# VH-VL binders against UPF0111 protein PH0637, part 56

Target 1, 226 residues: UPF0111 protein PH0637, of Pyrococcus horikoshii (o58371)
Amino acid sequence: MIKMQVWKKLFAKSPFKPLIRHAEVVVQTVETLEKALDSWARGDYENMKEYAKKVDDLEDIADKIKSELRDSITSKLLMPVQRTDILEYLHMQDKIADAAEDTAKWLLIKRNLDSIPNDIKDIILKMGKESIKAAKLVYEAIKQLDNVLESGFAEKEIKKEYKIIKQIEEVESKIDGLDSKLMEIVFTSELDWKDGLYILNIARTLSNISDKAKDTAERIRVLMNK
Below, E stands for the ipSAE of ESMFold2; O stands for the ipSAE of OpenDDE; V2 stands for 0.75 times the mean of E and O plus 0.25 times the DockQ between their complexes.

## First folded at step 21 (VH-VL; framework fv_amivantamab_arm2)

Design g6 (from f8 with light chain S30T; at its last look DockQ between E and O 0.85; V2 from the best seeds 0.81)
Fold by OpenDDE, look of step 21:
Structure g6 (fold): chain C 226 residues (1-226), chain A 122 residues (1-122), chain B 107 residues (1-107)
Amino acid sequence: as target 1 above (226 residues)
Amino acid sequence: QVQLVQSGAEVKKPGASVKVSCETSGYTFTDYGISWVRQAPGHGLEWMGWISAYNGRTNYAQKLQGRVTMTTDTSTSTAYMELRSLRSDDTAVYYCARTSYKPGDWVRFDYWGQGTLVTVSS
Amino acid sequence: DIQMTQSPSSVSASVGDRVTITCRASQRITDYLAWFQHKPGKAPKLLIYKASTLESGVPSRFSGSGSGTDFTLTISSLQPEDFATYYCQQYNYYPYTFGQGTRLEIK
């Protein structure tokens, strides 16, 4: 109840400030995933497991925040943006953390990675790094959107926002390319079907991070055009 | 300066065991692994396996499974390779090599010991 | 296991010559290939890693190229100290495997 009141007060100041808080946790989730991936690649299962647990915990926090925000946004709030638009954005932003959690879950499935070649590991790590960029850019985007609003939609601020959105799209495109490359390598390699499935699912869930980041950016476009 | 110094030459009988040491210096021991490579007379280089000095993780060549054990002592920054049930075809010069296992620098045998001759003869 | 095949097994050359050694992997190893120089009574020396990256302290006359299954080590101008046996090594798959070696002899 107290938290809800806090969110309401924050929404009274800006419809985006609570979303920024949520985005912060999402970024932490993805950053933690990167640590998990690093340990994963090194064959440090114990540390990987610990980081994976932290990813799960952070995702839970993100979900909790999302729920609180959803409950705090009422039709009685005087906001410059529609409730439905905020909720749709929040949903997409939260999906970034969900994708990170999904990735972490897959990392736990296989303890010994000696059968996984290094080139595949490197591609996965690259995808992870780019995923972090995507999440961080989303964080920057929502902060900038708040600036856009505070400036009264100044052209200069709007241009900055579109620049960030473009960067998100570029990162997504890069990850998409890496994913395609990885698929080709997996299907042309002598990996057994279990290892192949394992790697492809890691890649799928990891790619979904940037996909949802791009979707989130699209929701920002919608908000700016309202 | 990175250095790897191996123990001296060994002469063993068939069926015996040998343990070669590799003392390292000039770098953080636990940041790397140690690979062991041997060369039999008239043959090429053969990778035997490696051990992580960080967590003790090992990977041995299949042909040596059951006969080889690699260990590390972090307190002395020393790696050990024990080969059991020695036979004549184990006669070789054995090398230890610093091995990176970091993302972006997965495997690089950039520094080597001077080698240890192990002779197995009746 | 990944089989590494070097060619030629031996080569005779003179100081100043351009020497090329090839290495073929039995399957794709991307660029996870290293080249080593080995002289009798000495430890092997890393020359090239990641197929084309020159190890620190290695003369620029050494160069590596290739990706996938076919790789090449080139010595642009052979020096007296370059006569040795050279090995390629893949480190994409366990177990790590070496080529059979190429002996570079003085002509």
Scores: ipSAE 0.880, ipTM 0.945, lowest interface PAE 0.5, mean pLDDT 94
Fold by ESMFold2, look of step 21:
Structure g6 (fold): chain C 226 residues (1-226), chain A 122 residues (1-122), chain B 107 residues (1-107)
Amino acid sequence: as target 1 above (226 residues)
Amino acid sequence: QVQLVQSGAEVKKPGASVKVSCETSGYTFTDYGISWVRQAPGHGLEWMGWISAYNGRTNYAQKLQGRVTMTTDTSTSTAYMELRSLRSDDTAVYYCARTSYKPGDWVRFDYWGQGTLVTVSS
Amino acid sequence: DIQMTQSPSSVSASVGDRVTITCRASQRITDYLAWFQHKPGKAPKLLIYKASTLESGVPSRFSGSGSGTDFTLTISSLQPEDFATYYCQQYNYYPYTFGQGTRLEIK
C-alpha cells in the first residue's frame, strides 16, 4: 500500500520521524479539545459539540496512523533502537489522544452548566490548559530526539532533550496539585452528586492526558539511551 | 469611554409591566453580559439576574422567576429587563451593570448605568 | 441562595479613623467576593474583586482580605468622600447575592 511504503521510507530516514508524524495528529487532537473546553466554559454547547466531534475524528486518525506504523515495523528494517521501545512509545503517545477523546465525550453530557460554581469551572479550565501544554511538550520532545540522533548524540542536544523532559514533569506535577485542590472543593462544598461525578470524571480524563504525556517522556529516556 | 445609559423613570400601577433599557457603548457588546440590580427605598442592593450578550443565556433570581425577562439586541448594543405583574414592593431604582463573563474574571461589575426609578403606586 | 451577612450594620466614625467591615458567606465561596461603595443618588462603585484585588482607580487606603466564608474590607484612614454604604457580593454560585450593607456615617 502507498501508506505502508510512506511509513517504511520514513523509518529508513530515522526511527523517530514516524513518531513525529503521529505526534502531529495528537497535537491537533488536543488543540481541538482546548477549543471544546473554551466553548464549554462559556456555556456555548453547540460550538463545544462541533469541536468535540472533531476531537473524535482526529483521535480516529491518530489510531489509524498507529496501526499503520505498527504494521510497517518488520525485523528486516535496521534501526538503531529496539522495535519494542518504538512500539511502547507509540502506544503511550497514542493514549494521549485517547484521553483527549474521553474528555470531549464527558463535556457532551451536560448542556447547562449553571449548577456548577465558578471556582470549579476555573480549575477545570486550568487543568485543561496545563494538560494540553504537556501534550505539546511531548511533540517538542520527540522532535528534539530526532535532533539528538542527527547530531550523533551531541551533549548539547541531549541537554536540550532533558530540559523538555523536565518541563513535562513540572506540568504533570502542577496538574496533580490542581486535581487535589478540585477534589477538596468538590467534597467540601454543597454540590449535587451528579454534578460532582461529572466534574470529577472530567478532571480524571484531563489528568490522564498529562499522565500519558509523562509516561511518553519516560519512554524518550529509553530511546535516547540506546 | 465605556458607558451604560438607561431609559427614563417610570410610574406604573400594580399589575402592569415595565421594560427598562440599557444602551451600551465603548466596548464590544457580545464579549460581556449585563446584570440587573435593584434597590428599594431604605433597602440594600438586590441582584435580579443576568443575561449573556455572547449567547443569550439568562439566570434569574428565584424570587423573580416567572415575572422577569431579560433580552439583548446586538444590532443596537442594548439590553432590556422586563418585570411583569408589578407590586408596590417593586418600587426601586433599577441598575444595569456590565458583567465580565470570562473564566477567571467572572461577574466583575465594572461599569454601571445611571439607574432608572420605577414607582409602583395606585 | 447563599446568605451574605455583613457586620456591623452601621458605623459612626471620624475622618482619619480606621474602619473594618466584615462579610460572612453561608457557604464556601473560595475568594469569589466583591466589595462595592454606594452613595445616594449615584450608581454603585466596584472597589475590590476576587476578595483582595483593588479595582483600577480605587485609592490604596481600601483593602480586602479573606477566603472561604469570612471576608474583611478595611479603610485605613477615612476621608470625607468615604462616607457611604458598603456592600459585599458573592459570585461563585447563582444567584450572585449581596450582603445587607454597612452604612458608614460621619460622627
Scores: ipSAE 0.703, ipTM 0.878, lowest interface PAE 0.8, mean pLDDT 89
ESMFold2 (binder alone), look of step 21: mean pLDDT 91; pTM 0.912

